# Designs tried in a protein design chat: VHH binders against Profilin-1 (pfn-1). Part 4

Target 1, 132 residues: Profilin-1 (pfn-1), of Caenorhabditis elegans (q9xw16)
Amino acid sequence: MSGWNAYIDTMTAAAPSIKRCAIVGAADGSVWARTEADNVFKASEEELKTFVALFNDVTQVPAKGADIEGVHYVVPRTEESLIFGKKENTGFFAVKTKSAVLIAVYEGPNEVAAQVRKAVESMQTYLNNAGY

## First folded at step 9 (VHH)

Design ua66
Fold by ESMFold2, fold request of step 11:
Structure ua66 (fold): chain B 132 residues (1-132), chain A 125 residues (1-125)
Amino acid sequence: as target 1 above (132 residues)
Amino acid sequence: QVQLVESGGGMVQPGGSLRLSCAASGFTFSSYAMSWVRRAPGKGPEWVSTISGSGGSTSYADSVKGRFTISRDNAKNTLYLQMNSLKPEDTALYYCATGGPTPPPLPGDSEYNYWGQGTQVTVSS
């Protein structure tokens, strides 16, 4: 039984435009929880290890972009614990806590992106306050 | 329906060894990190160890490093915990879970929503 599934459910309920979502270990990208069934989050362990390592120096990410689920995203914005990726009418937000990286992939226009960011940051704040 | 069934617990003398098993079904076992968590009598949950989906990455709580080894057999959908040099303070109900260290409960959740029966390990003379 994974209590991390409740976090997945809370984020997808808070921002219905989230199409796929995952929580992975910050150290190694290992999958702790993800959306499943007809919207499974499909990223390899190797890809996720590379992805979480981007948080080691977020200042270099805009020049490189980021890959998730075999899709390459332009990264117009980063913050110390946040990476925003964009491709056409889709994008992702990823946030880092002490122990985890929360990833949400969404579809929709700019106002949708703000709602997705708020959903993942709400969980980031909750985890940070609990020391995770 | 995710199902995790712990087994292999028992009574053992201090310094002894025990191997726990966790049989998994209802999900793609090899895609998920797995953890062992324990609850000593009258205590809250304590994370013990985590292993990545492939088995290539492991981590341990300081209290068990060098004594416990987590492993998995993805062909059998089974997670293991080899416990050596057991101490009385290792006495607990041991549970397996998908994912990394157990998260804090979200509002409205309780810790009881995350735990099944477990397997009892008792270390005493």
Scores: ipSAE 0.579, ipTM 0.812, lowest interface PAE 1.7, mean pLDDT 89
Fold by OpenDDE, fold request of step 11:
Structure ua66 (fold): chain B 132 residues (1-132), chain A 125 residues (1-125)
Amino acid sequence: as target 1 above (132 residues)
Amino acid sequence: QVQLVESGGGMVQPGGSLRLSCAASGFTFSSYAMSWVRRAPGKGPEWVSTISGSGGSTSYADSVKGRFTISRDNAKNTLYLQMNSLKPEDTALYYCATGGPTPPPLPGDSEYNYWGQGTQVTVSS
């Protein structure tokens, strides 16, 4: 696929517990790249439009949670450019850059979350350093 | 398996118009944003425009705003670029790409990976 697929591959390689990934436009939630085949990222454009808008005010997100791929997650933590969601033995990390939102959905015990976060934030840092 | 085939390019005089097409196959077309990118002689690739999967959202480079219009027909798996009021500066090889603007290259990856062979647009008196 496009150059964005390299970012998907990099994140999934860095954190094996990641089941699905997507990179979407920060402004409109449009999908730029995603995992495919057996691990297809399933969120609709409308859902993603709503999701990326959460970054306009992350302070309210913990109270209401967040939805990805039709699944509702509790949001234990937010930062200015980060949303962390949990549901049972699954979760997600979403990070925002100037132009993009990177989303990684993972499955596993709580201990795997740190590695997933690191993988996503690494790409965030790379993009930020490039002015993206 | 993914394939993008650009067409519609040609030679026109300044102020003229062209309509580019991009035929897509090998993936779920409507699920992805699509973009046009161009490379002028002696210059690096330049992002031109992006349209969301549904077509509900569009964006343009400042250099083409008000002159170019991106659109898509998901039933035909086709991306379009209507180019009006063409200028010599628009002369370039035009490519389709999945996703939004061109990402920074990662180490070990090519600077820019475009789909298809591109279609040549030449604006000249």
Scores: ipSAE 0.903, ipTM 0.940, lowest interface PAE 0.4, mean pLDDT 94
Fold by OpenDDE, look of step 10:
Structure ua66 (fold): chain B 132 residues (1-132), chain A 125 residues (1-125)
Amino acid sequence: as target 1 above (132 residues)
Amino acid sequence: QVQLVESGGGMVQPGGSLRLSCAASGFTFSSYAMSWVRRAPGKGPEWVSTISGSGGSTSYADSVKGRFTISRDNAKNTLYLQMNSLKPEDTALYYCATGGPTPPPLPGDSEYNYWGQGTQVTVSS
């Protein structure tokens, strides 16, 4: 659908544990690309608008958690451009670039989290280097 | 199958106006932000404007702010670009695309991909 879909494909290929993935505008939470078909990323625009706003003050996020696709996640920790959440055998990594937020929802044992993080952070680095 | 078809381009004099349309199909139109991008001869692609899925948020390149207006009709699966006060510098092939600004090419890709044929806008006296 979009050139941004290639980025979705790249991240999901790099981390098979990613079940759903989206790239959204950092300013407004608008969806630029997302997984589709059997793995549709279902977060609404309103929810995503709230989510991306979390990056305005990530220090507050661990205390309140984060919601994605109507699911509440515990957020163990955050970094300036990274929000990490967990729920049972699922979790998410969200990273912020200059213009976008990359969100990857994964499922599996805790050991898969490192690969998912690497996938989204690699993409983050690539986009940042490109000025995005 | 995603399909984007641009129309509404043409030749106008400086100061003139055009209204571009983009007919979208093959995906849930209202779920995605949409953008206009243009490419002038000999130049790289330039992001023009983006509108959120709901239409509640818009953004513009500095070069077109105050002159261009992006809008959408989700019931018609159509994206629009109202172009006023056109300048010769606006001459380009205009494309619509899903998402925000044009992403950079991934490794192994040398060119940006466009899904539609584009519509030519020529501003000349």
Scores: ipSAE 0.859, ipTM 0.921, lowest interface PAE 0.5, mean pLDDT 94
Fold by ESMFold2, fold request of step 11:
Structure ua66 (fold): chain B 132 residues (1-132), chain A 125 residues (1-125)
Amino acid sequence: as target 1 above (132 residues)
Amino acid sequence: QVQLVESGGGMVQPGGSLRLSCAASGFTFSSYAMSWVRRAPGKGPEWVSTISGSGGSTSYADSVKGRFTISRDNAKNTLYLQMNSLKPEDTALYYCATGGPTPPPLPGDSEYNYWGQGTQVTVSS
């Protein structure tokens, strides 16, 4: 129940293939907002703390993969502030801002991954410019 | 809820120094970047400096680089601006600002959701 829920709606509207997403604190994984109801983002507090810590050294992530919502993803590559994970017909993009990590879980063929990445990176840019 | 209170402004001669403080409360201070913004007489707001939530990254407007230093003490929920070698053109109302827990709602609106009352700095001779 925060003003951050509007940003969840903005991301899911920009890329309809996003099925679940969240905005979490970069320092501790605390949930600022997430998709709810039938599309609830179900990661535990402990899992999110571990997940955001991956950004402390993204170069190690492709060797290990990443876990979200109890699902293990292969991470084909990373960038300084971006982690991309894949499992079968699903995937995720996660980006780090100054204060937050944006996580979007999507379904669909690889051709829609560009839409998901664009939606998440646009929000990353907006939040960074706003001081987040 | 969110409260930002600036202090430390005053009148000073050119070449002088001042240290501004901003006391923050009502939010998790260390999770958010903090900025100083100034408003000179008859002008719109001008960004001065930003520091990341952890304090590990800083940036400055070209007009203040080398003279001003932004810092924060996350244990005391306080933001600082050390202002050295002050010039008459630094005369302005100085605000601390943040996006805070709630970001700005739309492009074109102010990108900072939370502002202090401002503290006046006057450099005159």
Scores: ipSAE 0.000, ipTM 0.124, lowest interface PAE 13.2, mean pLDDT 82
Fold by ESMFold2, fold request of step 11:
Structure ua66 (fold): chain B 132 residues (1-132), chain A 125 residues (1-125)
Amino acid sequence: as target 1 above (132 residues)
Amino acid sequence: QVQLVESGGGMVQPGGSLRLSCAASGFTFSSYAMSWVRRAPGKGPEWVSTISGSGGSTSYADSVKGRFTISRDNAKNTLYLQMNSLKPEDTALYYCATGGPTPPPLPGDSEYNYWGQGTQVTVSS
């Protein structure tokens, strides 16, 4: 497959609480890589196009929430290039680079959220430093 | 398991046309963006074009915009590149790949581990 699969593998290894993960194009939400098999990341193209557009103005996102895989999340926090969503015992972190959005969906108590955030931000930093 | 097989290359004169094909198997083709990438002799990989899984969104490198058209047939698991108004600088080995533009390699990886044989396009007198 593509070299983007190595990025998926690195994030899931760094934060085992990640259950599903994807890398999508920042412009259109097209799927470049995702977790597969038993843990397929199942978001439609239309949903992902809407999702990546949230990064056009992250300050509006807490009022709206966000949808991934047909699930609506409350968004308690955003930063310039990061969206954090929660629903019950599950959540996500998404980070944006110039070319891509990295999405990680996790399950578990809130104490694992920092581990997930660190995993996606590590890859974001690597891509940013490469001009990507 | 995953296989991508490029075909349709050949020799053409400047101003000519070629159509490349990429036959895909071993994965859910319609779920992934697909790209064409080319490598001229002695140069690194150059991204050419990307198409979304459904085919609804396309993008092109500036050097090929208006001359090349990416398309896909999800019923046939096949990706295409129609190349018109070919120039000598289009001479390269052309590869298809899943996903968007090629990422920087992670430590311990090589960009070469992503590529198959490709299909040669030669544009000359």
Scores: ipSAE 0.558, ipTM 0.801, lowest interface PAE 1.8, mean pLDDT 88
Fold by OpenDDE, fold request of step 11:
Structure ua66 (fold): chain B 132 residues (1-132), chain A 125 residues (1-125)
Amino acid sequence: as target 1 above (132 residues)
Amino acid sequence: QVQLVESGGGMVQPGGSLRLSCAASGFTFSSYAMSWVRRAPGKGPEWVSTISGSGGSTSYADSVKGRFTISRDNAKNTLYLQMNSLKPEDTALYYCATGGPTPPPLPGDSEYNYWGQGTQVTVSS
């Protein structure tokens, strides 16, 4: 549908454990691209608006956790442009660029998390280098 | 299949107005932000405006702030761009696209985005 879909495809190809993925506006949580078909990313606009706002003060996120698609995740720690969470055999990585937030939800053992993080951070780096 | 069909362009004098429309099909329209992008002859694409899926938030390029208004009718799967106080520098092919501002191209891609045929806007005295 747009050039952003190529980013979705690139991330999901790089990390097969990613089940759902979305790219949203950093300012408002609006959906720019997302996985579809059998793996539709289902977070509402309101939920995403709340989620992206977490990046305004990431230091408080570990105490509260984060919600994506109606699921509550424990957030062990945060970085300035990185929020990640865990729930049982699932988790998410979210990275922020100047204009966008990239979110990847994954399923699998803890070992797959590293690959998911790498996939998302790779796109983050690419966008940052492009001025995004 | 995703389809985006732009319309409403034309030739107007400086200070004139136009209202563009974009008919969307083949995807869940209300779930996505939508944007207008324009391309002037010999220039790269320029992001114009974005509106969230619900229409609750909008953003504009500095070059069009105060003159252009983006809106949408999700019941009709249609995106709009009201253009007032048009200037010669607004002359371009106007495209609608899903998502926010135009992403940088990934390796192997020659285009910035997937657009329809576009609608021509010409502002000239």
Scores: ipSAE 0.899, ipTM 0.939, lowest interface PAE 0.4, mean pLDDT 94

Design ua7 (from ua1 with Y110S)
Fold by OpenDDE, look of step 10:
Structure ua7 (fold): chain B 132 residues (1-132), chain A 123 residues (1-123)
Amino acid sequence: as target 1 above (132 residues)
Amino acid sequence: QVQLVESGGGMVQPGGSLRLSCAASGFTFSSYAMSWVRRAPGKGPEWVSTISGSGGSTSYADSVKGRFTISRDNAKNTLYLQMNSLKPEDTALYYCATGGPTPPPLPGESNYWGQGTQVTVSS
């Protein structure tokens, strides 16, 4: 696979509670890499196009929530380059870099969320430092 | 297993045209963006173009805008690059890859590319 798959593997290794993960283009939501096999990230291109556009104005997202893979998540708050959501024992973290959006969908108790966030933000920092 | 096989390269004069192809297998082709990357002698890799899975979105490096056109046939699992108005500066080994622009390598990792197809523009 492409070099972007190594980033998927690194994030999923850092946070075992991540069930599905994807790296998409920040401009168009196109899928660059994703988890496969038993944990296929299934968001459509159209859905992802809408999702990445949320970063254009994150202040509106908490009022509307966010949809990933046909699932609606409540978004408690947002940051300039961070959107996260919750639904029962699941959630997601999405971070924006210069060129990409990293999305991690996780399952488990609330305590696992911190590890997922750390994994995604660590990758965000790495890519930003590299100019991506 | 994932396999990408580039073809269509050759030698042309400045102003000429070539059409590259990339045959993909081993993954759900239509689900992924695809890119062309090139490496000129003595230079690092340069991103050329990207196309979304559906083909609905495309992007190009400034150096090739207006001259190159990326396209895909998802029924044939094939990526294309139409290169017109070729310049000597376009001389390079051309690779296709899944995803967007080539990411930086992680420690202990290397980018996965096929054998590439050589494009030489010379008078």
Scores: ipSAE 0.825, ipTM 0.907, lowest interface PAE 0.5, mean pLDDT 93
Fold by OpenDDE, fold request of step 11:
Structure ua7 (fold): chain B 132 residues (1-132), chain A 123 residues (1-123)
Amino acid sequence: as target 1 above (132 residues)
Amino acid sequence: QVQLVESGGGMVQPGGSLRLSCAASGFTFSSYAMSWVRRAPGKGPEWVSTISGSGGSTSYADSVKGRFTISRDNAKNTLYLQMNSLKPEDTALYYCATGGPTPPPLPGESNYWGQGTQVTVSS
């Protein structure tokens, strides 16, 4: 499909707890790459458009939460380019690069979150250094 | 298996027009943004344009804004690039790809591109 799929594979390999993953355009939420088959990332274009817009003002996100794939997550933590959501034994990390938003949805105990974050942030750093 | 087949290229004079097509198969076409990229001889790939899955959002490189129009027909699994007011600097091999701008290469990985379609603008 495109080289962006390699980034999906890299993140999922780095953190086995990641169940679904997507790379979307930071400007419009359009899907560039995503997990497929049994682990299809199923957020709609409209939902993703709304989601990526959260990065315009992350300070408001903890109060209202965030929706991905029709699921509402509480948001315990935000940073300028990071949104962390939780729901029971699942969660997500979303990080923003210059041109993209990387979203990783994970499942497992709280202990797995650190590895997921590391995987996504590593990719974020890589892309940012490359100007993306 | 994912397939992307570009067509519609050719040789035109400056100021001329071409319409490129990209036939897609092997994936859910409407679920993905699609892009055009081009590579001129001796130069790296250059992002040209992107269109969202629904077609509701488009973006263009500054070098082609106002001259090129990206569109898609999801019923036909086809991506288009209408190129007007062509310039010699538009001469390149044009590729279509899923997603947004071309990502940087990862070690041991390569971008999936088709054979491309040659566009030559010359007087």
Scores: ipSAE 0.876, ipTM 0.928, lowest interface PAE 0.4, mean pLDDT 94
Fold by ESMFold2, fold request of step 11:
Structure ua7 (fold): chain B 132 residues (1-132), chain A 123 residues (1-123)
Amino acid sequence: as target 1 above (132 residues)
Amino acid sequence: QVQLVESGGGMVQPGGSLRLSCAASGFTFSSYAMSWVRRAPGKGPEWVSTISGSGGSTSYADSVKGRFTISRDNAKNTLYLQMNSLKPEDTALYYCATGGPTPPPLPGESNYWGQGTQVTVSS
C-alpha cells in the first residue's frame, strides 16, 4: 500500500464519528485510498468523477445537492475548497487540494460535525503546504 | 494481506526498452488507482505514472511522457509499465504502489517500500 492509507487512518482517529472515508484524484475521482473491511467506502468511478467536478464551481452546489455512495445530500454550505452535505443524522465533508479530494462520511448530531471538518481540513492544509 | 511484487527489470542500452510488471494480491485491485514510483541512486522517491482503477485515466511525469506507457489487466490483477527510449537518467529501482502520486509522509511516519525491480540503462 501507498502512504495514503496513513492519511485515512489519521482522519478516522482524529474524528471517530467518521464511518467511511476516501482520498480520490481531483482530476478524475479515481480512488487513491479508502476505508475497507466492515466500513468500505463504496462509490463508483463515474459517481466520484461527477462529485469532484462540483469543485469547479462550488457556488452552484447548494441548489443541486450532492450524491455520494448513491445517497443524495442537501448541501447547506460550501467554501471555495469545501463541500458540506447533510442527510438525516449523517453527513459528509469533502475538501479539495491541488491534486486530491478528501471525503469523510460521518454519523451523529451536529456536535460532531466540527471535529470531522477539523480532521479533513488538517490533512488538506498539510497537503497544500507540501504542494499537493 | 496486501502484496505488490515488481518484476521485469534488467540492464539495457540507451534507447532500449523494458516492460515492468506488478503482481497484486490481497485487495480488490480494480477498485484502486495504481502508480509507478522510482528511486534513483542517492535520491528520494520520484513519481512516474498513475492509472485509475478502471484504466480509463492515466497520467505521467513530464520526464517520461511519450516514452513510458502505464497499463493494467484487472482480470490478472497486474499493473504494467512499458518503458521505451530509455535514457541513463531512467536508471532506478522501480516500485508499484496503490493510489496516486506518493504523498508526503506524515510527521513521524515513513513510507515503506518493497524490494522493487532494478532498471539500469548504461552504455
Scores: ipSAE 0.594, ipTM 0.825, lowest interface PAE 1.6, mean pLDDT 90
Fold by ESMFold2, fold request of step 11:
Structure ua7 (fold): chain B 132 residues (1-132), chain A 123 residues (1-123)
Amino acid sequence: as target 1 above (132 residues)
Amino acid sequence: QVQLVESGGGMVQPGGSLRLSCAASGFTFSSYAMSWVRRAPGKGPEWVSTISGSGGSTSYADSVKGRFTISRDNAKNTLYLQMNSLKPEDTALYYCATGGPTPPPLPGESNYWGQGTQVTVSS
């Protein structure tokens, strides 16, 4: 089978506040792997295509926010390959590599956000080093 | 549990055609991108092609572009690879997989493959 599920498992284990997670193609938002069972990551292909396109110009994202799983998030911060979204006691981090976007949706106060960011950035770095 | 069963391989002469099938079960097939990967004896896996969940986006390795066509039938939970203008270099065991191109293995892990379907192209 595909080894992308191991990446999902590694991120969710590293940051228990992550409730749903996905790895999608950077070009089209197609789903390569996601959390399943009781915590299914659910986003339409239209939404994911729109979402990954935000990385084409991250400077515009704070003004318009971002949608994931039909939930609208305020985006207080972006970096060239990172988008951070917030809604009440939930949030997401998304990071881009050459080929993929890794998305983690978490619950908890802002204090746990650093752990979530570290979890997704660790996988981003691993993929970048391998040319992905 | 995810199950993928490859079929449709065989022996053909150079220039011939084959159509591979991959029967999928144990997951929502239409929600996932799917890939074909091939492995020649004694060699590592080589990514061949990927198709999005809806079938609207496809991509191919340069070595097969123009000769192979990936497709899917979401009503039948089946992935296909139409292989035309086959060359001896296409000889390999072909596998299907969920997701995009095979990732690098994480530390302490390795990628595992099912049985696949053998394609042999020789004169």
Scores: ipSAE 0.588, ipTM 0.818, lowest interface PAE 1.6, mean pLDDT 89
Fold by ESMFold2, fold request of step 11:
Parts: sequence; C-alpha cells; structure tokens
Structure ua7 (fold): chain B 132 residues (1-132), chain A 123 residues (1-123)
Amino acid sequence: as target 1 above (132 residues)
Amino acid sequence: QVQLVESGGGMVQPGGSLRLSCAASGFTFSSYAMSWVRRAPGKGPEWVSTISGSGGSTSYADSVKGRFTISRDNAKNTLYLQMNSLKPEDTALYYCATGGPTPPPLPGESNYWGQGTQVTVSS
C-alpha cells in the first residue's frame, strides 16, 4: 500500500466523528486511498469526477449541493479550496490541494464539524507546504 | 495481506522497449488508482505514471510522457507499463504502488517499497 493510507489514518484518528474518508485525484476523482472494511468509502468514479469538478467554481456549489456515496448534501458554505456539505446530523468536509481532494464524512452536531474541518485542513496544509 | 509483485525488467539498448508488469493481490484492485514509481541509484523515488481504478484516466511525469504507457487489466489484477524509446536516464528500479503520486511521508513515517524490477538502459 502507498503512503496515502497514513493520511487517512491520521485524519480519522484526529477526528473520531469521521466515519468515512477518502483521498482522490483532483483532476479526475480517482481513488488514491479510502477507509475500508466496516467503513468503506463507497463512491463511484463517475460521482467523484463530478464532485472534484465542483472546485472549478466553488461559488456555484451552494446553489447545486453535492452528491457523495449516492447521498445528496446541501452546501451552506464554501471557500476557494473547501466545500462543507450537510444532511441532517451528518456532513462532509472536502479540501483541495494542487493534486488531490481530501474528503471526510462525519456524524454529529455542529460542535464536531469544526474538529473535522481542522483534521482535513491540517493534512491540506501539510500537502500544500510540500508542493502537493 | 496486500501484495504487489513487479516483473519484466531487464537490460536494453537506448531506443529499445520493455513492458513491466505488477501482479496485485489482497485488496480490491479495480477500486484504486495505481502508480509506477522509479528509483535511480543514489536518488529518491520519482513518480512515473498513474492510472485510475477503471483505467479511464492516466497521467505521466513530463520526463516519460509520449514514451511510456500505463495500463491495467482488472480481470487479471495486473498493472502494466509499456516503456518505449528508452534512454539511459530511465535506468532505475521500478515499483508499483497503490494510489496516486507518492505523498510526502508524514512525520515519523517512512515509505515501504518492495524489491521492484530493474530496468537498465545501456550501450
């Protein structure tokens, strides 16, 4: 296995509310690493191609929402390299680096959302500082 | 237990061709992007090419674009690298890996590499 699995493990350890997590190619949504076994991150390549393309213009995303694993999320907030999606007491944070998109799907109240965001942004920052 | 076994390396003259294979087992091969990475003597790993899980998307390092072709056969759990127009600077140990381009190691971590398959391009 590649070193991308270590990034998955680091994010899930830092924010236990993360239930599923993936790292995908920013250009094509191809799966580089994901949570497996009881918590398989299960999105088709076609869904992920559509999902990563949202980062081409994040200002349009709140009007559209986002689909991951066949689930539709409303998107109350975006930033240039971040999309936050919400459905009931679940949600996701996705962050983009030069070459990758990191996706974490979580459960819990608004308090845990901030901790999930911190976990994915820490890895985003690490990758950005390394030129990835 | 994830296993990746590289083969198909050898010695070839400049301008020649080789085809590398990577036999995969112990995971759902078709669900993951796969990469080729090479390590020249005394140098760190250099990413060569990546292919998506379905095989529908490919990417290449500038140094090999137009000369190398990555492909996969998901029915055989096998990854390939067709290497044409080989140059002396392509001499390296070649490894396959799951995922996209090799990430920077996290603090306190190191990357594991198998034995690889040697490609030697010499006159």
Scores: ipSAE 0.555, ipTM 0.802, lowest interface PAE 1.7, mean pLDDT 89
Fold by OpenDDE, fold request of step 11:
Structure ua7 (fold): chain B 132 residues (1-132), chain A 123 residues (1-123)
Amino acid sequence: as target 1 above (132 residues)
Amino acid sequence: QVQLVESGGGMVQPGGSLRLSCAASGFTFSSYAMSWVRRAPGKGPEWVSTISGSGGSTSYADSVKGRFTISRDNAKNTLYLQMNSLKPEDTALYYCATGGPTPPPLPGESNYWGQGTQVTVSS
């Protein structure tokens, strides 16, 4: 497909608790790469368009929550380029770069969240440094 | 196996037009944004255009805005690039790829590109 698949592989390798993940365009939510096969990231383009738009004003997101793949997550807090949510033993981390949004959906106890966050933020940093 | 096969290239005079096609297989075509990139002799890859999975969103490099139009037929798993008002500087090998602009390289990784289709603009 493209070199973006390598980024998917890198994130999933860094955090085994990641079940599904995707890289999408920050402007339109279009899917650039995603997990496939048994772990297909299933968010629709319309849903992703809505999701990436949350980064336009992250301060409002905790009050509303966020939806990924038809699942509603509680968003405890946000940062300028970070939205994360929780639902029972699942959650997600989404980080925004200049051009992309990286989304990782994970499953496991709360303790695994730190590793997932580290994985996506590391990728965020890498892309930012590269001008993406 | 993912396959992308470009076609439609050729030689044209400045001001001419070409329509490129990219036949895709081995993945859910409509689920992915698709892009055109090009490589001119002696230059690195240059992103040309991107279209979302549904076709509802498009973007273009400044160098081709107003002249090139990206489109797709999801029923045919085909990506298109209509190139009008071609210039000599458009001469390049054109590739299609999934996703948005070409990502920065990761150590030990390479992009999947097909054979490409050659576009030559010359008087």
Scores: ipSAE 0.878, ipTM 0.930, lowest interface PAE 0.4, mean pLDDT 94

